# VH-VL binders against Thrombospondin-4-B (thbs4b), part 4

Target 1, 176 residues: Thrombospondin-4-B (thbs4b), of Danio rerio (Zebrafish) (Brachydanio rerio) (q8jgw0r23to198)
Amino acid sequence: ESTVYNLLTSPDCLPDLLHGGLAEQGVTELYILTTFRIQPGTGNTIFSLYNPRDNSKYFEFSVFGKANKAILRYLRRDGRMSAVTFNKLNLADGEKHRLLFHLKGLEVGHPGGFPHSQGALPVPGVELHLDCRLVETLRDLPAVFNGLNNHQAVELKTMQGKAQEGLEELKLAYGD

## First folded at step 22 (VH-VL; from a1 with light chain W99F)

Design e3
Fold by ESMFold2, fold request of step 23:
Structure e3 (fold): chain C 176 residues (1-176), chain A 121 residues (1-121), chain B 112 residues (1-112)
Amino acid sequence: as target 1 above (176 residues)
Amino acid sequence: QVQLVESGGGVVQPGRSLRLSCAASGFTFSDYAMHWVRQAPGKGLEWVAEIWYDGSKKYHADSVKGRFTISRDNSKITLYLQMNSLRTEDTAVYYCARELEWVYDYYMDVWGQGTLVTVSS
Amino acid sequence: DIVMTQSPLSLTVTPGEPASISCRSSQSLEHDNGYNYLDWYLQKPGQSPQVLISLGSNRASGVPDRFSGSGSGTDFTLKISRVEAEDVGVYYCMQATHFPYTFGPGTKVDIR
């Protein structure tokens, strides 16, 4: 069965999921879907999973207002930050856009079991679809989705101000 | 290393036209919005105009709207200000400035040294 | 146009002492994205302006930590915790929330 969290109404589920809850449930693939609208001129961070104690980013997607750019920043397993810049991508144009992050190859943490949704050959990574078109494939899985330890606080931050009305959808889903 | 150099200033009579240039170097010019800001002698700063990185949007202060036109040529790495129907109150040092943008944060982070325009009869 | 005012218009400070400059706008500077686009610029004698603060409180790269900005809405403050000789010049606030962008009249800071 499929599990879907609406992160705009139920963001409090995320700390438990990211502090081992996904692994405990045997989750090996998950999806993050967001639908947003940003007016030209000023950018915004669509969503950010971050550590509120030091403001470091675990997984963050941001859109520029003028440069027609977007950037995905995430913490790698080796502790270093990675950034993927999407150039010539007109997302702050006042129109609705839909992003889908397909995260694959999450680590097994379930007692007495093995991951069942990895398929025959698990390959960790992230596929990013924009408006139903694959625009990026990352070979690396952001560390946050393999579980945070007790020293790693996490919060969800979304679009700020009145502009947050332009964030129409932010969902996390897994299962069949 | 990042530099902006204005040119084209001078003394000109009211009603005449003048074109200012701003040559950029040390950065990818086509990734940045650009501004003109002026300062009359002994006076404060006045924002004049902005142009987006691709030239698609241009904004002008009310005091110059209809007379001045900001433009850019990304292939020549140059910002321009066409100034028509000049008036004595347009006498100022004209600065070009680059806008640094990071998502929602923006400000004019690099300024040229300015070029003086004197409108006098 | 948004009118920006500054107070005081001039101040003389003993080196090593703090300074505070107020900036007020005729209309809220809070943008739809929740940020206040209020910048602070310093123009040292004979030089081009240089940015100090963006978004009311964000120190620009390379700006010493003795400079700090605060405020929201219509009221903003720039503080210098210990004024140094190189801080002499005219300080301008500028709003970039509403077109056309507008500067305050400037605050001249001198040392004694």
Scores: ipSAE 0.561, ipTM 0.818, lowest interface PAE 1.4, mean pLDDT 89
Fold by ESMFold2, fold request of step 23:
Structure e3 (fold): chain C 176 residues (1-176), chain A 121 residues (1-121), chain B 112 residues (1-112)
Amino acid sequence: as target 1 above (176 residues)
Amino acid sequence: QVQLVESGGGVVQPGRSLRLSCAASGFTFSDYAMHWVRQAPGKGLEWVAEIWYDGSKKYHADSVKGRFTISRDNSKITLYLQMNSLRTEDTAVYYCARELEWVYDYYMDVWGQGTLVTVSS
Amino acid sequence: DIVMTQSPLSLTVTPGEPASISCRSSQSLEHDNGYNYLDWYLQKPGQSPQVLISLGSNRASGVPDRFSGSGSGTDFTLKISRVEAEDVGVYYCMQATHFPYTFGPGTKVDIR
């Protein structure tokens, strides 16, 4: 069965999910869906999973206000930060836009790899769809979705100010 | 080496027109919004105008609105300021400046050396 | 237009001592996105301006950490923890929240 969290109303589910809860439930794929509207002129961060103690970013999507650009920043499994720039995207145009992150190949905690009787899991990665169009495929999975240790704090930050009214939807889903 | 070089300044009588140019080099000009800022002799800074990277939006200070027009030619890698109906209070050094943008943060990170415009009878 | 004021307009400091410059706007600089677009620029003698601080408190690249900015709404402060000879010049605040963008009158900082 499918599980869906509305992160705008119930973000308190995230620490447990990201501190091993996804692996404990056997989740190997998940979806993050966001629907937003940003006026031209000034940018905003649509959402950010971050460490509140040092403000470091685990997984963050941001939109520029003047340039036709967006950027995805995330912490890799090797501990380095990665950034993907989407050029010539006009997302701060006052219109509704939808992003779907399809995360695949979440690492299930198995000694020595996958069980023989269960078959192979997909290669880790992220597909990003913007307005129903595939715009990016990453061959790496942000480390935050393979589990944080107990000393890594995590919180969700979304669009700030009155602009927050333009964030219509932020959901996390799995189980389908 | 990111560089901005203004030109076209000089002495001109009130009521005349003048066009300033700003030649850019060392960066992709069409990726940046641009500004004009002026400074009257012995006085402070005054923002004059902004133009977005593709020329789609232009903004002018109230003191110059209707008389000055900011423009750009991305193929010539040049910013312009057309100054019509010049007045003695327009006497100033005129700087062009590049705007650095990162998501929600923006500021003028690179400035030219300025060109002097003197409006006198 | 948003009127920007600065205090003091002139300041003479002993090298190694702190300096503080106040900037005040005629209305709030908080943008609809929650950020305050208040920049600080330094114009050294005979030079073009250079940016120090954006968004009230973000140091621009290459700016020493002895410079710090703070404040929100209508009240902003630039502090220099230990003034050095190279810090001499005129310091301007500028708001970029509302068109047209406007500068403060400047604060001249000299050493003794």
Scores: ipSAE 0.576, ipTM 0.824, lowest interface PAE 1.3, mean pLDDT 89

## First folded at step 24 (VH-VL; from a1 with heavy chain L100F)

Design g4
Fold by OpenDDE, look of step 25:
Structure g4 (fold): chain C 176 residues (1-176), chain A 121 residues (1-121), chain B 112 residues (1-112)
Amino acid sequence: as target 1 above (176 residues)
Amino acid sequence: QVQLVESGGGVVQPGRSLRLSCAASGFTFSDYAMHWVRQAPGKGLEWVAEIWYDGSKKYHADSVKGRFTISRDNSKITLYLQMNSLRTEDTAVYYCAREFEWVYDYYMDVWGQGTLVTVSS
Amino acid sequence: DIVMTQSPLSLTVTPGEPASISCRSSQSLEHDNGYNYLDWYLQKPGQSPQVLISLGSNRASGVPDRFSGSGSGTDFTLKISRVEAEDVGVYYCMQATHWPYTFGPGTKVDIR
């Protein structure tokens, strides 16, 4: 059974998940699905996980309109920020685009490893799918998805827009 | 060091043509949209034209539409302004400017020193 | 085209005193993305223009905190909390929400 959270309507569920809820549930793979529209010549941050106390970023995806690129910024486990640039994605063309982030190899807080069907733990990483096409693979996992400390606050900021621009979907899903 | 250097200005008669160049250095030219802005002697700033990073989009002010054309050669790291059918009112210092872009934030962060174009009989 | 106006067109300020410049657009500068693309530029005597503020209120990198921008829609304001000698020049607002981009007429700021 799969669990799906609508982060647009229930953003308050996210902190509990990231403060150990995912780990307690034994989640090793996570999906983030987003659908948005950006007009030509503009850009926007689609979504951002951040610490509201100091505005530090945990996980952020932004689109650049004129430069025709996107950037994923995320906090690494070593405490440093990383940025990955995606060129020529054509995400700011006035059309709807659907992105899927497939996060693999999440650490489970339980010492007892869940038996993986293939006996090997997946290599931690993120796969980015654009409109059903794999466009990028990161062999790194944002630290925020491996659990935040209790003293680390987290909030979700989402893109806002009017008329033909906006965020239509933002979902977090896991399970079978 | 990030730098823009305009050239090609001079004195020309009305109806003639002139081509301005802007040589860029110190940054990845092909990653930035570019602009031309002009300033008549003793007057304010006037936006002239914009071109996107790959030349896919061009915009011109109404005052120069049909006469001026902005272009770029990323292999030569150079911005151009082809000026045809020049008029006396086109007399100005012409600046090239780089547009900084960060997500939804855009502004002209680097300017050249300008090149003077004088249109006179 | 969007017409930009500024007030006043000239201003003489005593060093250390505050200054305020108004910019108005003939149409709303609010983009569909919710932002107002209004920039403030300063042209010091004998120099090229330089950016001060973007998006109506975002101070550009390296710009002193005595500069601040505010406003939305059709009305915008640039404020200098304490004018210094180096602040002398002509200040321009520019809208970049609609093509063609258009500048205000400029406001000349001098020191008394």
Scores: ipSAE 0.777, ipTM 0.900, lowest interface PAE 0.6, mean pLDDT 93
Fold by ESMFold2, look of step 24:
Structure g4 (fold): chain C 176 residues (1-176), chain A 121 residues (1-121), chain B 112 residues (1-112)
Amino acid sequence: as target 1 above (176 residues)
Amino acid sequence: QVQLVESGGGVVQPGRSLRLSCAASGFTFSDYAMHWVRQAPGKGLEWVAEIWYDGSKKYHADSVKGRFTISRDNSKITLYLQMNSLRTEDTAVYYCAREFEWVYDYYMDVWGQGTLVTVSS
Amino acid sequence: DIVMTQSPLSLTVTPGEPASISCRSSQSLEHDNGYNYLDWYLQKPGQSPQVLISLGSNRASGVPDRFSGSGSGTDFTLKISRVEAEDVGVYYCMQATHWPYTFGPGTKVDIR
């Protein structure tokens, strides 16, 4: 039993999931899969979960057009922004690439309530696989996946312009 | 301090060659594409050439194609412009410039002081 | 090559008054990624050029907010809301959507 959302066709499901819906379903692991092509010379943001009121980024993956470089930006649980730069990651080469984000250690909470009592929690983190290879392990979980309060706006933004035709897949999946 | 310093300009006769250098400091040179831009005395700016971070791509304006060659040595933190078969129309101040890159945003954010090349008989 | 034109080629402004510079391209500067690669540069007397605006409207770091850029496609405008003495110089637009990159002819801005 698994749940899969196609974020290219149904992005409106995402705010409810991020405003407590994942926790209400007991989700502790999450997968984000994206398939894209970017031509050399100009970069693009593959996807961004962001606050539309102030344009701050909850979780954003971007690819550089000239440098063999990509960057993951996200909001940490302590309220600070973090950035992970991937050097020598050749994604703007005109070829199809598949990225899988495996997010672990999502905390179960109650909307508007206090956290559960102390106990061992899974180690939170993100594994990033590029074209079936593990390329990064992050021991930090973007705060957005443990839930936003109902005053924090969130929207999904993807590749812009005609370049959107190169974004073939963006899915969110879980099986709990 | 981020800095670019051009050198190698001077007075030369038509048909001769000249090599310009641009010494960089205060930043990771190998992370940046680089440009040459020239300005004839009393005239506007003209883009001359671009070279990517690792030297894998080089682009030249049609006015200099086949005569000028942009190059870089990342180990010496230096950009070059080899100018062959010089013409009086190549008389200009030559600037090197660093290209800022952030995903899809590109522009020449740091410029050198320029070096004057005069081609005359 | 993409031809860039600027209007006016020269203007004199009273300090504190606004100024507006037009830049037009012979083809659309909208790239397939949805951005217009139109930059504005200022060259002050005796100095090297310096960037003011990228992507038609994005102020570069350290550029005062009295400078603003607008436009898309083939028609772009740089505005200075209140000209100061330090703004004297030649303003160039440049397109980088199409190879080769090309500059406009420049607009000389003087004060009275």
Scores: ipSAE 0.579, ipTM 0.818, lowest interface PAE 1.4, mean pLDDT 88
Fold by OpenDDE, look of step 24:
Structure g4 (fold): chain C 176 residues (1-176), chain A 121 residues (1-121), chain B 112 residues (1-112)
Amino acid sequence: as target 1 above (176 residues)
Amino acid sequence: QVQLVESGGGVVQPGRSLRLSCAASGFTFSDYAMHWVRQAPGKGLEWVAEIWYDGSKKYHADSVKGRFTISRDNSKITLYLQMNSLRTEDTAVYYCAREFEWVYDYYMDVWGQGTLVTVSS
Amino acid sequence: DIVMTQSPLSLTVTPGEPASISCRSSQSLEHDNGYNYLDWYLQKPGQSPQVLISLGSNRASGVPDRFSGSGSGTDFTLKISRVEAEDVGVYYCMQATHWPYTFGPGTKVDIR
């Protein structure tokens, strides 16, 4: 059975999930689905996971309209920020686009030392799908999805817009 | 050093054509939208044209539409303004400007020194 | 085309005193994304224009904090908290929400 959170209506679910909730539930793969529309000539940050205390970013996806690119920024496990640029995605064309982030290889932090059988876990990474097409594979997993420390606050910021531009869907899903 | 240098200005008679160039240096030219802005002597600024990073989209002011054409050659790192059917009211200093872009924030952050175009009989 | 207006067209300010310039648009500059693409540019005597404010209120890099922008929709304001000699020039607002982009007529700021 799959669990789906609507992050537009229930953004408050994120802190619990990212502070160990996912790990407690044994989640090893995570899906983030977003649907949005951006008018030509503009851009926006579709969504951003960030620390509200210092405005540091954990995981952020932004679209650049005129440059016809998108950038995924994320905090790495080593504590450094990474930025991945996607060129020529045509995301700011006035049309609806669906992005799927498939996060793999999440660590299940069971304090009880279940030996992760190293052999069966997929290589940690993120697959980005645009309108049902795989467009990029990252062999890295944002640190935020491997769990935040209790002292690390997290909030969700989402794109706002009027009728012709905005975020229509933002869901987090996991399970079978 | 980031720099824009306009050239091609001069004195021309009405009805004639002139092509301005803007040579860019110090940055990745193909990553930026570019603009032409002009200023008649003793007057204010007037936006003339915009071209996107790859030339895929162009916009022109109504005052120059059908007569002026903005273009770019990214291989030459140069912005152009083809001016046809010039009029006396086209007399101005012409500036090229780079548009900074960050997500939803856009503005002209680098300007050339301008080149003077004088249209007179 | 969107018509931009500014008020006043000229302003003489004593150094250290505040200045305020109004910019109005004939149509709302609020984009569908919720932002107002209103820029403020300064052209100092004998120089090329330089950006001060974008998005109505975002101060550009390197711009002193004495400059601030506010407003939304059709009414915008540039404020200088303490005018300095180096602030002399012509200030232009420009809308970039709709093509063609359009400048205001400019406001000349002088020091008394």
Scores: ipSAE 0.762, ipTM 0.896, lowest interface PAE 0.6, mean pLDDT 93
Fold by ESMFold2, look of step 25:
Structure g4 (fold): chain C 176 residues (1-176), chain A 121 residues (1-121), chain B 112 residues (1-112)
Amino acid sequence: as target 1 above (176 residues)
Amino acid sequence: QVQLVESGGGVVQPGRSLRLSCAASGFTFSDYAMHWVRQAPGKGLEWVAEIWYDGSKKYHADSVKGRFTISRDNSKITLYLQMNSLRTEDTAVYYCAREFEWVYDYYMDVWGQGTLVTVSS
Amino acid sequence: DIVMTQSPLSLTVTPGEPASISCRSSQSLEHDNGYNYLDWYLQKPGQSPQVLISLGSNRASGVPDRFSGSGSGTDFTLKISRVEAEDVGVYYCMQATHWPYTFGPGTKVDIR
């Protein structure tokens, strides 16, 4: 079966999922889909998973308003921040764009120590598709999707102001 | 290290033309929007023009529309201001400025030393 | 065009004392993205302008923490908690929410 959360209408379940709920269900792959429109001239952060206690960022995608750039920032499992800059990527052009994160290699097994299935181990990583094009592959899985400590707070922030009306879709999906 | 240097100012008669240049160094010029800002002697700052990083958008203040044209040559790492039909009221120090951009945060973070344009008969 | 006003137009302070400069716009500076595009610039005597504050309250890189900005909508304030001799100059607010960008008239700050 498949589970889909509309994070624009029901964001409140996301902290529990990230604090281990996905691993408890044996989830090994996760999809985050967002559909947005940004007018030229002023950028925005499409979405950000962040720690509300200190405002640090776990996983954040932002679009520049003038330069043809976008940036993905995330917290690595080793505690350092990484950034991936997409040069010459014109997303603030007033047109609809779709971004799909395909996350692989989440914690395997159900609570109680079940081993993963016999076969190839999933390689941890993130594939990023923009408008149906693969634009990046990360070999590392951002820490937020591989389990947060029970004491690490997490919340979702999306596009701010009236511009938030250009965010049509933000969904999290997984199977099994 | 990051630097902007204006040139091309001088004394010129009303109705004449003048072209200002702004040489950039120490950064990737083609990643930044650029501005011209002027300051008449003893007066405040007045925004004059903006050009986006690729030259696709140009904006001019009403006081100079139709007379001044901002432009850039990214291969020569140079910003220009073509000033036609100059008037005595255009007398000012002209600054070029780089626009810092980080997602939604924008400001003029690097300014040149300015070049003086004096328009008098 | 958005008219920017500043108060006072000149200010003399004793070194080590605080200073406060007000900036008011003829229209709200809140952009559709929720941010107020109000910048503060300092022009020291004989120098080019330099940025101090963006978005009403964000200190630019390298700006001492004695400078702080606040406000939203139409009313903004720059504060200097302890004025130093190097802070002498003319302070300009500038709005970039609405085209065309416009500066305030400047506030000249001198020390006694």
Scores: ipSAE 0.641, ipTM 0.827, lowest interface PAE 1.2, mean pLDDT 88

